# VH-VL binders against GTP-dependent dephospho-CoA kinase, part 13

Target 1, 172 residues: GTP-dependent dephospho-CoA kinase, of Pyrobaculum arsenaticum (a4wlj5)
Amino acid sequence: MTCYKLSRRRDLFAFPYPLTVWRDPPRSVEVVRDFVESYDIRHIYTVGDVVTRNFLEYGLAPTSVAVDEKTRRGIKVEGLGLYKRVIRVNNPPGYITEEAWAAVEEAVEGGVLIKVDGEEDMLSLAFIKLAPPRSVVAYGHYLGALVAIPVDWYRDSILRLFNYLEQCQQKA
Short names: E, the ipSAE of ESMFold2; O, the ipSAE of OpenDDE; V2, 0.75 times the mean of E and O plus 0.25 times the DockQ between their complexes.

## First folded at step 7 (VH-VL; framework fv_pritumumab)

Design U1 (from Q42 with heavy chain S57R, light chain S53K S93D; at its last look DockQ between E and O 0.69; V2 from the best seeds 0.00; counts 0 for: pae O 3.5 > 2)
Fold by OpenDDE, look of step 7:
Structure U1 (fold): chain C 172 residues (1-172), chain A 120 residues (1-120), chain B 107 residues (1-107)
Amino acid sequence: as target 1 above (172 residues)
Amino acid sequence: EVQLLESGGDLVQPGGSLRLSCAASGFTFSSYAMSWVRQAPGKGLEWVSAISGSGGRTNYADSVKGRFTISRDNSQNTLYLQMNSLRVEDTAVYICAKDWGYSYGYFDYWGQGTLVTVSS
Amino acid sequence: DIQMTQSPSSLSASVGDRVTITCRASQGISSWLAWFQQKPGKAPKSLIYAASKLQSKVPTQFSGSGSGTDFTLTISSLQPEDFATYYCQQYYDYPYTFGGGTKVEIK
């Protein structure tokens, strides 16, 4: 297992690839749903409390999810009881720790709730890297958009972002 | 608790039609793909059809394509299977299965099934 | 279509025995394999998903292993309630396909 640290160009990791929906729920989720059906997407992974909540609320339950354990945004995500496998990980902002990475490795197989102590944002990269074919990784962009990434189309391009990450040791 | 209850199984003649229903409860029905799986008497399992959460996408086994139609009413939490041009080889227990997540393909919950008998 | 070959078709065992069931896919399916148990007149019960992940509330005597084309379901110590028919299923691609089943009977 490896640990990754963001060293520079944090803005590159807030990437608006490729399906960026600048609408609020439920329309944003509907757009993703239409996309998922149109392209026969089979696996959906959400990273972030708000995105996860919206997907669950509006009828697009993710296969696995990563959310903040501290609910810093004050948002209670309903429906998380659907995920019987819960993995708690420490993941500081700008990192993908070894334990976070391991959690994502398990989560891509489905049925996993990753509770992140710290920030879960970078786990989107891990999901994109590890997700099986016909997968979509969805997260909230800092500007307010919903981003949904079909991994088959953009995995290679997104993996280039790893060149801006440094290997590190896991931080508690 | 997730529950799936099939109904509509009956005895029909070859060439006949039948509509099966599956009443679902214990989960957000529209959030999950659903499938029909059948099992002939004393035989193994055969996937028949699947439908996405919204009902916008469907898939069929070649053995039933053009004859069977899967549908759902999310307002009623009910899955359907319209079977036309039935054949003797369609005789089976038809089981409703809940998909994990959105069309994941892993069925985490199953019904007990309803028996369809096609005989002259 | 992906063919799933399950073996053996049946076996006799005693309580406490170690039981091994195998499933082979005609092509690589990664870890997209599930195992489930079926008893006569009852709904199938999901045991394993993702080849090795234990479903909630499934006893720990059950375990799954394998990746690619060869998979194994193991019952470490057979319990009285474990006498049933077991199936593997690939969900890698449509059409979903099942193994032929393995009936575990009392010796």
Scores: ipSAE 0.024, ipTM 0.654, lowest interface PAE 3.5, mean pLDDT 89
Fold by ESMFold2, look of step 7:
Structure U1 (fold): chain C 172 residues (1-172), chain A 120 residues (1-120), chain B 107 residues (1-107)
Amino acid sequence: as target 1 above (172 residues)
Amino acid sequence: EVQLLESGGDLVQPGGSLRLSCAASGFTFSSYAMSWVRQAPGKGLEWVSAISGSGGRTNYADSVKGRFTISRDNSQNTLYLQMNSLRVEDTAVYICAKDWGYSYGYFDYWGQGTLVTVSS
Amino acid sequence: DIQMTQSPSSLSASVGDRVTITCRASQGISSWLAWFQQKPGKAPKSLIYAASKLQSKVPTQFSGSGSGTDFTLTISSLQPEDFATYYCQQYYDYPYTFGGGTKVEIK
């Protein structure tokens, strides 16, 4: 996959796509867990330190996770040691870099902790594009909700957002 | 750091009952599915049962449906297998296995097992 | 139920040999297949997940391939510690099922 850069219609990227849960943890995690059990979801991906912490702490272990060292503002994420494959990527805000794509390609099969230097937010789109069937991609909404995207139902709709991204080139 | 310790294996007569336990540590127990896998002496591995992290979903191999019940106590970090109407064919080492995720189906950690012998 | 047919049931090999073990599913399982190694009296160890991905700290002489119904575990150059029984396992649907195992023995 090629480098992409957020260019226009940033409002569409901030839309609270279904399934959006306007509840505090642990109840937000419980809603996703009920969905996972009801629809036989096999792969759970979390993007963001807070989402990842809540899933690990409140009983819904992700298949792979992406976290940003800069967003550990007193947040302790325990249980990351169980992800034996650690991939470090550089990913500037608003980008999906080539190395971020490669890391997500590895991570969708499971067991990966992606450590992002920069911002991990856009990796949720990479996960949504690449995740296998029976997957959920979860990330935080800036207004405080939990967004959980079941890719079997919403991948195609979410991927239309790529029409508003520009291709970029990374320095070699 | 992850530890799985099975117990409760014993010699029982056909038609009898037995309850196996698996004490888990080193991970957030409630976040992961768990399974029982068995291995008859000199034979291959056979998956027996699985339970989701919350306990809300359970699944069984056809050979044990209606006779075995998997359960868990997340406050005690313990997985159970209640085995009823035991048959000679149930003789095996029963092994506790940790799912890689909440319901993934791949096992990253295994216990050493506990032996169940069913004979008259 | 998805049947996993593993072959051969056993093989004899020398250190340094290339060993190939196959596993066939009775229906398509995508890449949702794992390989495990087990030595006598020991718990199984995870080798491969997602048909081809090496588990952490697994030596690189092990590799996996395949998708759909036909899968292969390859040991490129057999080491003394690789004499064991190998199992494939599908995790596509319940009930999860294992292949019958392949014993790799010293000639």
Scores: ipSAE 0.534, ipTM 0.812, lowest interface PAE 2.4, mean pLDDT 89
ESMFold2 (binder alone), look of step 7: mean pLDDT 92; pTM 0.928

## First folded at step 8 (VH-VL; framework fv_pritumumab)

Design S4 (from S2 with heavy chain S53P; at its last look DockQ between E and O 0.72; V2 from the best seeds 0.00; counts 0 for: pae E 8.5 > 2)
Fold by OpenDDE, look of step 8:
Structure S4 (fold): chain C 172 residues (1-172), chain A 118 residues (1-118), chain B 107 residues (1-107)
Amino acid sequence: as target 1 above (172 residues)
Amino acid sequence: EVQLLESGGDLVQPGGSLRLSCAASGFTFSSYTMSWVRQAPGKGLEWVSAIYPSGGYTNYADSVKGRFTISRDNSQNTLYLQMNSLRVEDTAVYICARWEGYYAMDYWGQGTLVTVSS
Amino acid sequence: DIQMTQSPSSLSASVGDRVTITCRASQDISSWLAWFQQKPGKAPKSLIYKASSLQSKVPTQFSGSGSGTDFTLTISSLQPEDFATYYCQQYYSYPYTFGGGTKVEIK
């Protein structure tokens, strides 16, 4: 797929979505678990170190994950050994590179750890776009909330955000 | 062998009601999303409704929203479609299909004919 | 809603011919497209899922390709049992929608 980058209205990407949990772990993970069980969700994808850590720690192992493992965050994600396929990608902040698209495309099949050099935030959109039915994509909101997007319900609405992205060169 | 057998099709008047059933066998029914698809005489396929394994989530085509209700009894391996306020344009063969999600609809029944006519 | 435009609506072909059917989505549906075969008075049969993956026990003359908005079903060498109507369906977002169908008839 084509490289995309933020071009305008970055603030729209910070908007809380319908399934936003403002509780801290473990309650936030419990809420997602209850949702997963209630609606027969089969696939969970997490984007972000903190979200991934919390899910793993409290027993809701994601199907695949995307993390950047930046030391400045002071977060060490335990349990990543669960994912036998590791893909390293370069993805600058505000971008979804072609490399990132390819990684997510593979990751939606499951069992993949995407290690992102740069920032992984925008990969949430990539997962939402490419995820199979009965999937949830979870990521952290900048205000500290947990966002969980059931793609069957919200994919089209969220993908309208792509109207605020522009195509870019792979190595921007 | 996976088998889906629809029943309940009948001739009804406009405004009438009808309940269709789909008996499933040969697989773990409670693990699969189930769907209804219909086909008007001489026309193409139209997706009608789907229900997730536990029944916690249902969805409908706009053409049937508010009138049709999909449900299931996992203990009986049976899928249902309650059709109310039937219209002439609802005349079709109604087919149940198993849906895995990733693999799309992989098994279909033969269908049951619903005719709505005055 | 996502509209699926299927082309052609009908075609005539002979045994051994290469047959191509196209399906266009009104928006990007990634690879979440399925192809089905239906014979008169019979249940639909699933052929392809995720745009290019063959369902179990589907003959190898069938293949699917495409992503995004444009998809193709190809029958490399038409067999006598392949005369039927074919449908594409997106299962990317609700409501799921079918193409109008393509009837493959004997020439």
Scores: ipSAE 0.726, ipTM 0.902, lowest interface PAE 0.8, mean pLDDT 92
Fold by ESMFold2, look of step 8:
Structure S4 (fold): chain C 172 residues (1-172), chain A 118 residues (1-118), chain B 107 residues (1-107)
Amino acid sequence: as target 1 above (172 residues)
Amino acid sequence: EVQLLESGGDLVQPGGSLRLSCAASGFTFSSYTMSWVRQAPGKGLEWVSAIYPSGGYTNYADSVKGRFTISRDNSQNTLYLQMNSLRVEDTAVYICARWEGYYAMDYWGQGTLVTVSS
Amino acid sequence: DIQMTQSPSSLSASVGDRVTITCRASQDISSWLAWFQQKPGKAPKSLIYKASSLQSKVPTQFSGSGSGTDFTLTISSLQPEDFATYYCQQYYSYPYTFGGGTKVEIK
């Protein structure tokens, strides 16, 4: 089906889009929790081992998650047993492969753990594109902040980043 | 039974102001996003505005942005639309609707007619 | 803003006919598309959510299909009560715009 490759303007993918929280956990998770409660968010998707661990540990369980289990600090993510459906995908750096895209299509329905062989960071864009209304997609900024994207307000802005991706063949 | 009852529609001159109300009952009003949709006589539906349960976020169609203000009073189970700088093209039946999210808009009021003319 | 284009704007058909109404989005909206029925002088009624799922208590002659930019509402066998105007609405991103409507006239 769908495969994308990052080709240009990598700087736009590193921009700290709203909502960006420059606080350590648990405070960073508490800010998102307050937002979720105030704005009637029904679905939370996390991309990345650290953000997923923090959400699970501080009581804001995601609807579905994507991790690569290659945490830089060696930290194991506890609580992944909550997810009935586990899907393993291959996703090289800078890609959203067809199998990763299909996994996210399933994951937005809930209860899915995606285990990524490669890098999972580009899957945040797939979640942002495919999530239902009243969703937040959360991922880590490379400088240590938490980014949480409420799709109802900010999806269009983020999806313009697809203009800087190239479509690829069925096998990247 | 979910009920939405609009009121406040009237005949106003261009440049005038009007405030619409929607009284809600039969559900936990404070838990739902609420919307205004309008329909000009003989025309189609136009989404106008939405307000989240806490009142902390609002969104508007470009055609009304800066002139209309959606608000809510959760203690009185009432949704409001303040309409300023009214134009002839704002003439419509204004309908409040409950936004479910996944199931889109699931309950609608009967509407209240706003007529803008000299 | 995402523009929603419905076609046709009106059509005439007989009881028992198969009717197809199309809705095209100006950009990919995935499957976040709803269909509504409105009879003259009445409030709209929800028929379809998420492009193809029937709302509760909606008769089975209604079906929806499509994803991305092109969507279809099908009435497999028109019934006398199906005379109405039909609207699509995208609910992918604010503002959640409606299509222009399709009036179905029954002879």
Scores: ipSAE 0.018, ipTM 0.632, lowest interface PAE 8.5, mean pLDDT 86
ESMFold2 (binder alone), look of step 8: mean pLDDT 92; pTM 0.915

Design S5 (from S2 with heavy chain T33D; at its last look DockQ between E and O 0.04; V2 from the best seeds 0.00; counts 0 for: pae E 6.6 > 2, placed apart)
Fold by ESMFold2, look of step 8:
Structure S5 (fold): chain C 172 residues (1-172), chain A 118 residues (1-118), chain B 107 residues (1-107)
Amino acid sequence: as target 1 above (172 residues)
Amino acid sequence: EVQLLESGGDLVQPGGSLRLSCAASGFTFSSYDMSWVRQAPGKGLEWVSAIYSSGGYTNYADSVKGRFTISRDNSQNTLYLQMNSLRVEDTAVYICARWEGYYAMDYWGQGTLVTVSS
Amino acid sequence: DIQMTQSPSSLSASVGDRVTITCRASQDISSWLAWFQQKPGKAPKSLIYKASSLQSKVPTQFSGSGSGTDFTLTISSLQPEDFATYYCQQYYSYPYTFGGGTKVEIK
């Protein structure tokens, strides 16, 4: 996949897309669990340290995860030993680098922990792009909600955001 | 051995109704998604509808939405397609297929012919 | 809806020929594409899933390649039983549309 970077309409990338859950954990995780069970979702991908910690802590283990482990609070995510395959990538803020695309391509197969040097938030778009059918991609909203995207229903809508990205050059 | 056997195809007049069945055997039916695909005489394949293994989610081609209803009975290992308000354009062989998200449609039935004419 | 364009619509070939069929998607579908074979009067048969992976019990003369928008089915050495119509299907997003088909005929 080609490198992309944020260009315009950052507001659209911050929009609380469905399903957005405005509840604190464990209740937020319970909503996603109910959805996963009701709709027979087979793959869960989490992007971000807090969302990954919450899913692991409250018993909804993701298929693969992406974290930077440089949380603003310094909080450690426990349970990452579940993921036997670890891939490190460089991903500057606002980018989806070719390195990040390649890591997500492997991670959608399962059992992968992606450790991001930089910022992992944009990897949610890569997961939404590449995930198999029957997948949910979950990430945190900057106002504190949990966003969970069921790709079978909502992938095409989210991928229109690529219209507001620019292709980028080789990593500087 | 995976087997899918469609039945219920018939000659009907426009505006009529039919219910198709697909009897499944040789696998755990309740673990698989199912689809209907149709093929008009001498034409290509057209996806019609799909249903999740649980029966909780269904989706339809625009051409049949509102007129056709896919359903399943996991205790009877049977997939159904209720076809209402039939049109001449619905004339086709209707084929059920087993769907697994990663492997796509991996097993297909033989089909049952639906003919809509006056 | 994602439109799937197959080419050619038909071709003539001899036993032993290498045959190439293409399928183009109207948008990037990653690798979520399958190939099917259908002989006259028979049910379709699954050949390829996820663009390049062979289904169980499919002969190795069949191969698939591509990702994004451009996909190819290749028959490395055409056998008598390979004369059929071939379809691609995207299963990236609903509705899971098929290509128009490619009929492979005896030359």
Scores: ipSAE 0.098, ipTM 0.690, lowest interface PAE 6.6, mean pLDDT 87
Fold by OpenDDE, look of step 8:
Structure S5 (fold): chain C 172 residues (1-172), chain A 118 residues (1-118), chain B 107 residues (1-107)
Amino acid sequence: as target 1 above (172 residues)
Amino acid sequence: EVQLLESGGDLVQPGGSLRLSCAASGFTFSSYDMSWVRQAPGKGLEWVSAIYSSGGYTNYADSVKGRFTISRDNSQNTLYLQMNSLRVEDTAVYICARWEGYYAMDYWGQGTLVTVSS
Amino acid sequence: DIQMTQSPSSLSASVGDRVTITCRASQDISSWLAWFQQKPGKAPKSLIYKASSLQSKVPTQFSGSGSGTDFTLTISSLQPEDFATYYCQQYYSYPYTFGGGTKVEIK
């Protein structure tokens, strides 16, 4: 898929999402668990080290995860060994590179650990775009909340955000 | 220029121990995962072990699990392989390689010979 | 574990020949396959990643193709420096596994 980068207002990506949990773990994970069970969600994808750690720690193991290498160098996320497919990608802040797209494309199938050199934030959009039905994409909001996006309900709305992204070329 | 230089290979008896080193230069060592691959004389390549850039995660081939330990010192730009309970079938040239994930193993060392013999 | 079956184990060719090496995975590995070149007493050299992408500074006579279970390395016109042993490797999942190798010899 084509490389994308932020070229417009970044604040547009910070709008309120349907499932925003302002509780700390374990309650935040419990809320997502309840949601998963209530709506028979089959796939969970987490973007971010903290969110991934919390989900693993409190027994809601994501199908696949994307974590930031910079963060991982300082903060250890336990339980990542369960992901036997590991993909390291370069993804500068504000980008979704072609290799990031490819990684997410594989990750949506499950069992994948994406190690992001750069920033993983934008990969949430990639997961939302490529996730199968009955999926939830969870990530940490910069204000501290846990955001969980049920793709069946909100994918189309979220994908409109791509109109604010600029196509870019893969870094040579 | 990326360079990987292995050392520590020696002749040891079965049941013995040996520690290999791989000195890295020409790149930010702490930013890359690393792997060990071995090649028995006249044979093909066999993946042995991998360690993430932070050192917090390691993986091993079943053939060496429980006997070998991969580690790294990012401050010294050095990768290690502690080999215990060595067997004759562990005889091989041990090669360190930089692991890039998406880009696979993109740089390799020349290797160091480990011979296990009674 | 994923088994990689490489063929042929050896072949003889002349300079200028088109050479094809095949690698088959025991299961679908998508495109997570790499090709390496090794000369006697030398460090392996990475040629291809992600099944079809050339590593930096790899000559254009090398190309990779395939996805899923069947992969091919092609040398469009064999050069004198291309006589070597070639290996495929899956890096889809641990443990990573190599093909048995293909020795390309001079005819």
Scores: ipSAE 0.018, ipTM 0.612, lowest interface PAE 5.9, mean pLDDT 90
ESMFold2 (binder alone), look of step 8: mean pLDDT 92; pTM 0.918

Design S6 (from S2 with heavy chain G101S, light chain Y94W; at its last look DockQ between E and O 0.84; V2 from the best seeds 0.00; counts 0 for: pae E 6.4 > 2)
Fold by ESMFold2, look of step 8:
Structure S6 (fold): chain C 172 residues (1-172), chain A 118 residues (1-118), chain B 107 residues (1-107)
Amino acid sequence: as target 1 above (172 residues)
Amino acid sequence: EVQLLESGGDLVQPGGSLRLSCAASGFTFSSYTMSWVRQAPGKGLEWVSAIYSSGGYTNYADSVKGRFTISRDNSQNTLYLQMNSLRVEDTAVYICARWESYYAMDYWGQGTLVTVSS
Amino acid sequence: DIQMTQSPSSLSASVGDRVTITCRASQDISSWLAWFQQKPGKAPKSLIYKASSLQSKVPTQFSGSGSGTDFTLTISSLQPEDFATYYCQQYYSWPYTFGGGTKVEIK
């Protein structure tokens, strides 16, 4: 895969895609757990420090996670030692860099903690593209909701967002 | 020692109904997604339907949607396919398969023949 | 639906030959593709998962490669037991469609 850069229609990347859960934890995590159990989801990926902390704290451990450890509220995610492989990547806002893409390619196999220098938000799109069937990708909506994307149902729709990305080359 | 044994294949008239069974053994049946695949005589494989481990979700090929119903009984380790409004084009060997999200269909039964003709 | 196109539909080869079968998806399916072998009168057997990973107890003359839309199954040295029809299947998105099959005949 190549580097991608957000070029237009930024509004579509902020859309609260199904499932969007407008509840505080632990209730937000409980909704996802019920979905996972009802639909035999086998892989959970979380992107973002808050969502990752909530899933770990309330007993729904993700298969792999991506965090930047730079939350504005100083949130520390406990339980990251569960992940036997740690990969550090550089990922500027609005990008999915080649190294971030490669890290997600490995992370969908499980047991990976991706530590992002920069912004991790766009990695949710890489997870959605690369995840095996029976996966959920969860991330935080900027208005405070939990978004959980079941790839079997919504991957193709979300991946149309790649039409609004441009390939980029690594910059010196 | 995973085993899948299909039964219930028969000769039926167009418009008729038939129920297939697949008896599973050698694994924890309630933990697996199960599928039906069919193969018309002399033709290739066609995916027919799948059902999640809990029975909470099902999916069907367009060619059978609305006519076939997949179901399971986890207490008896049995997968079912209810086939209604059968057509000549449904004539095939129907094969039960175990599904893994990472490994696809890793174990297959031998199949049961369904013949639809007047 | 994602269409899977296999090539060739059939081929003839001698024992010891290298055989290559291709499968093309109508859209990007990442690496979520499997290969199956079916001998006459028998159930299919899983060979390859995730495009290139060999299933347990499958002989090492089988290998898979590719990602995105173009995939290849290779038999590095054809054995007498490898006479069969080979199918690809995508399992990226429902419905999980099969290719049309490739019949490998021993000369």
Scores: ipSAE 0.112, ipTM 0.691, lowest interface PAE 6.4, mean pLDDT 86
Fold by OpenDDE, look of step 8:
Structure S6 (fold): chain C 172 residues (1-172), chain A 118 residues (1-118), chain B 107 residues (1-107)
Amino acid sequence: as target 1 above (172 residues)
Amino acid sequence: EVQLLESGGDLVQPGGSLRLSCAASGFTFSSYTMSWVRQAPGKGLEWVSAIYSSGGYTNYADSVKGRFTISRDNSQNTLYLQMNSLRVEDTAVYICARWESYYAMDYWGQGTLVTVSS
Amino acid sequence: DIQMTQSPSSLSASVGDRVTITCRASQDISSWLAWFQQKPGKAPKSLIYKASSLQSKVPTQFSGSGSGTDFTLTISSLQPEDFATYYCQQYYSWPYTFGGGTKVEIK
């Protein structure tokens, strides 16, 4: 996959998503759990340390995860040992590097921990694009909400955001 | 061995109704999404409807929305397709297929013929 | 809806021939494409899932390739039992859609 960079209209990425939960854990995770059960979701992918931690802590273990483990977030995600395949990638903020694409491509198969050097936020789009049917991609909203994207129904709409990304050269 | 056996196909008049059944065996029926696919005589395959394992979600092709209803009885390992307001263009062999998110439709039945004719 | 354009609609080949069938999606479907084989009066048989993975017990002369919008089914050496109609299907987004089919006939 080609490297993409967020270049313009950053505000478009702040639009309300189909499943946005403005509750703190454990309620936020419970809402997603109810959704998972109701719609027979088979794959859950989390992007972000906080979301990943919350899911693990409250018993909704993601299929694969992407985290950056930055100390500035003041959290350490426990339970990551369950992911036997660890992939480290460089992914600058606002980018989806080729390296990141490759990692997500493998991660959608399950059991993968992607450790991102940089920022993992844009990997949510990568997961949404590549995830198999019956998948949910969850990540933290910049305002603090939990966002969960069921790809079966919203993938096409979300992928329109790629029209506002530009192809880029992978960071040397 | 996975087996899917369709039944219920018949000759009906336009505007009529028909209910198809698909008996499943050889696998945990309740764990799988099931689909109906149809094939008009001498034509290609067309997806018709799908129902997820718990029955919580159903989906339909635009051509049958509002007229067809997919359902399942997991206790009986049976998939159903209620067809109302049938049209001549609904004439086809209706095939039951098991669907898995990763493997797509991996097993198919032989189908049952539905003929809509005045 | 995602349109699947399959080509050719039919072809004639002999036993031992290399056969190539193409399927093009109207938009990027990643690798979520399946190939099916159907013989007259018989149920479709699943051949390939995720563009290039062989279903269980599928002969090795079958292979799939491609990603994004362009996909190919290849029969490396056509066997007598391989004369049939082949279909591609995207299962990337609802509604799942099929290609128009390719009938492989005996030359």
Scores: ipSAE 0.840, ipTM 0.926, lowest interface PAE 0.6, mean pLDDT 92
ESMFold2 (binder alone), look of step 8: mean pLDDT 91; pTM 0.902

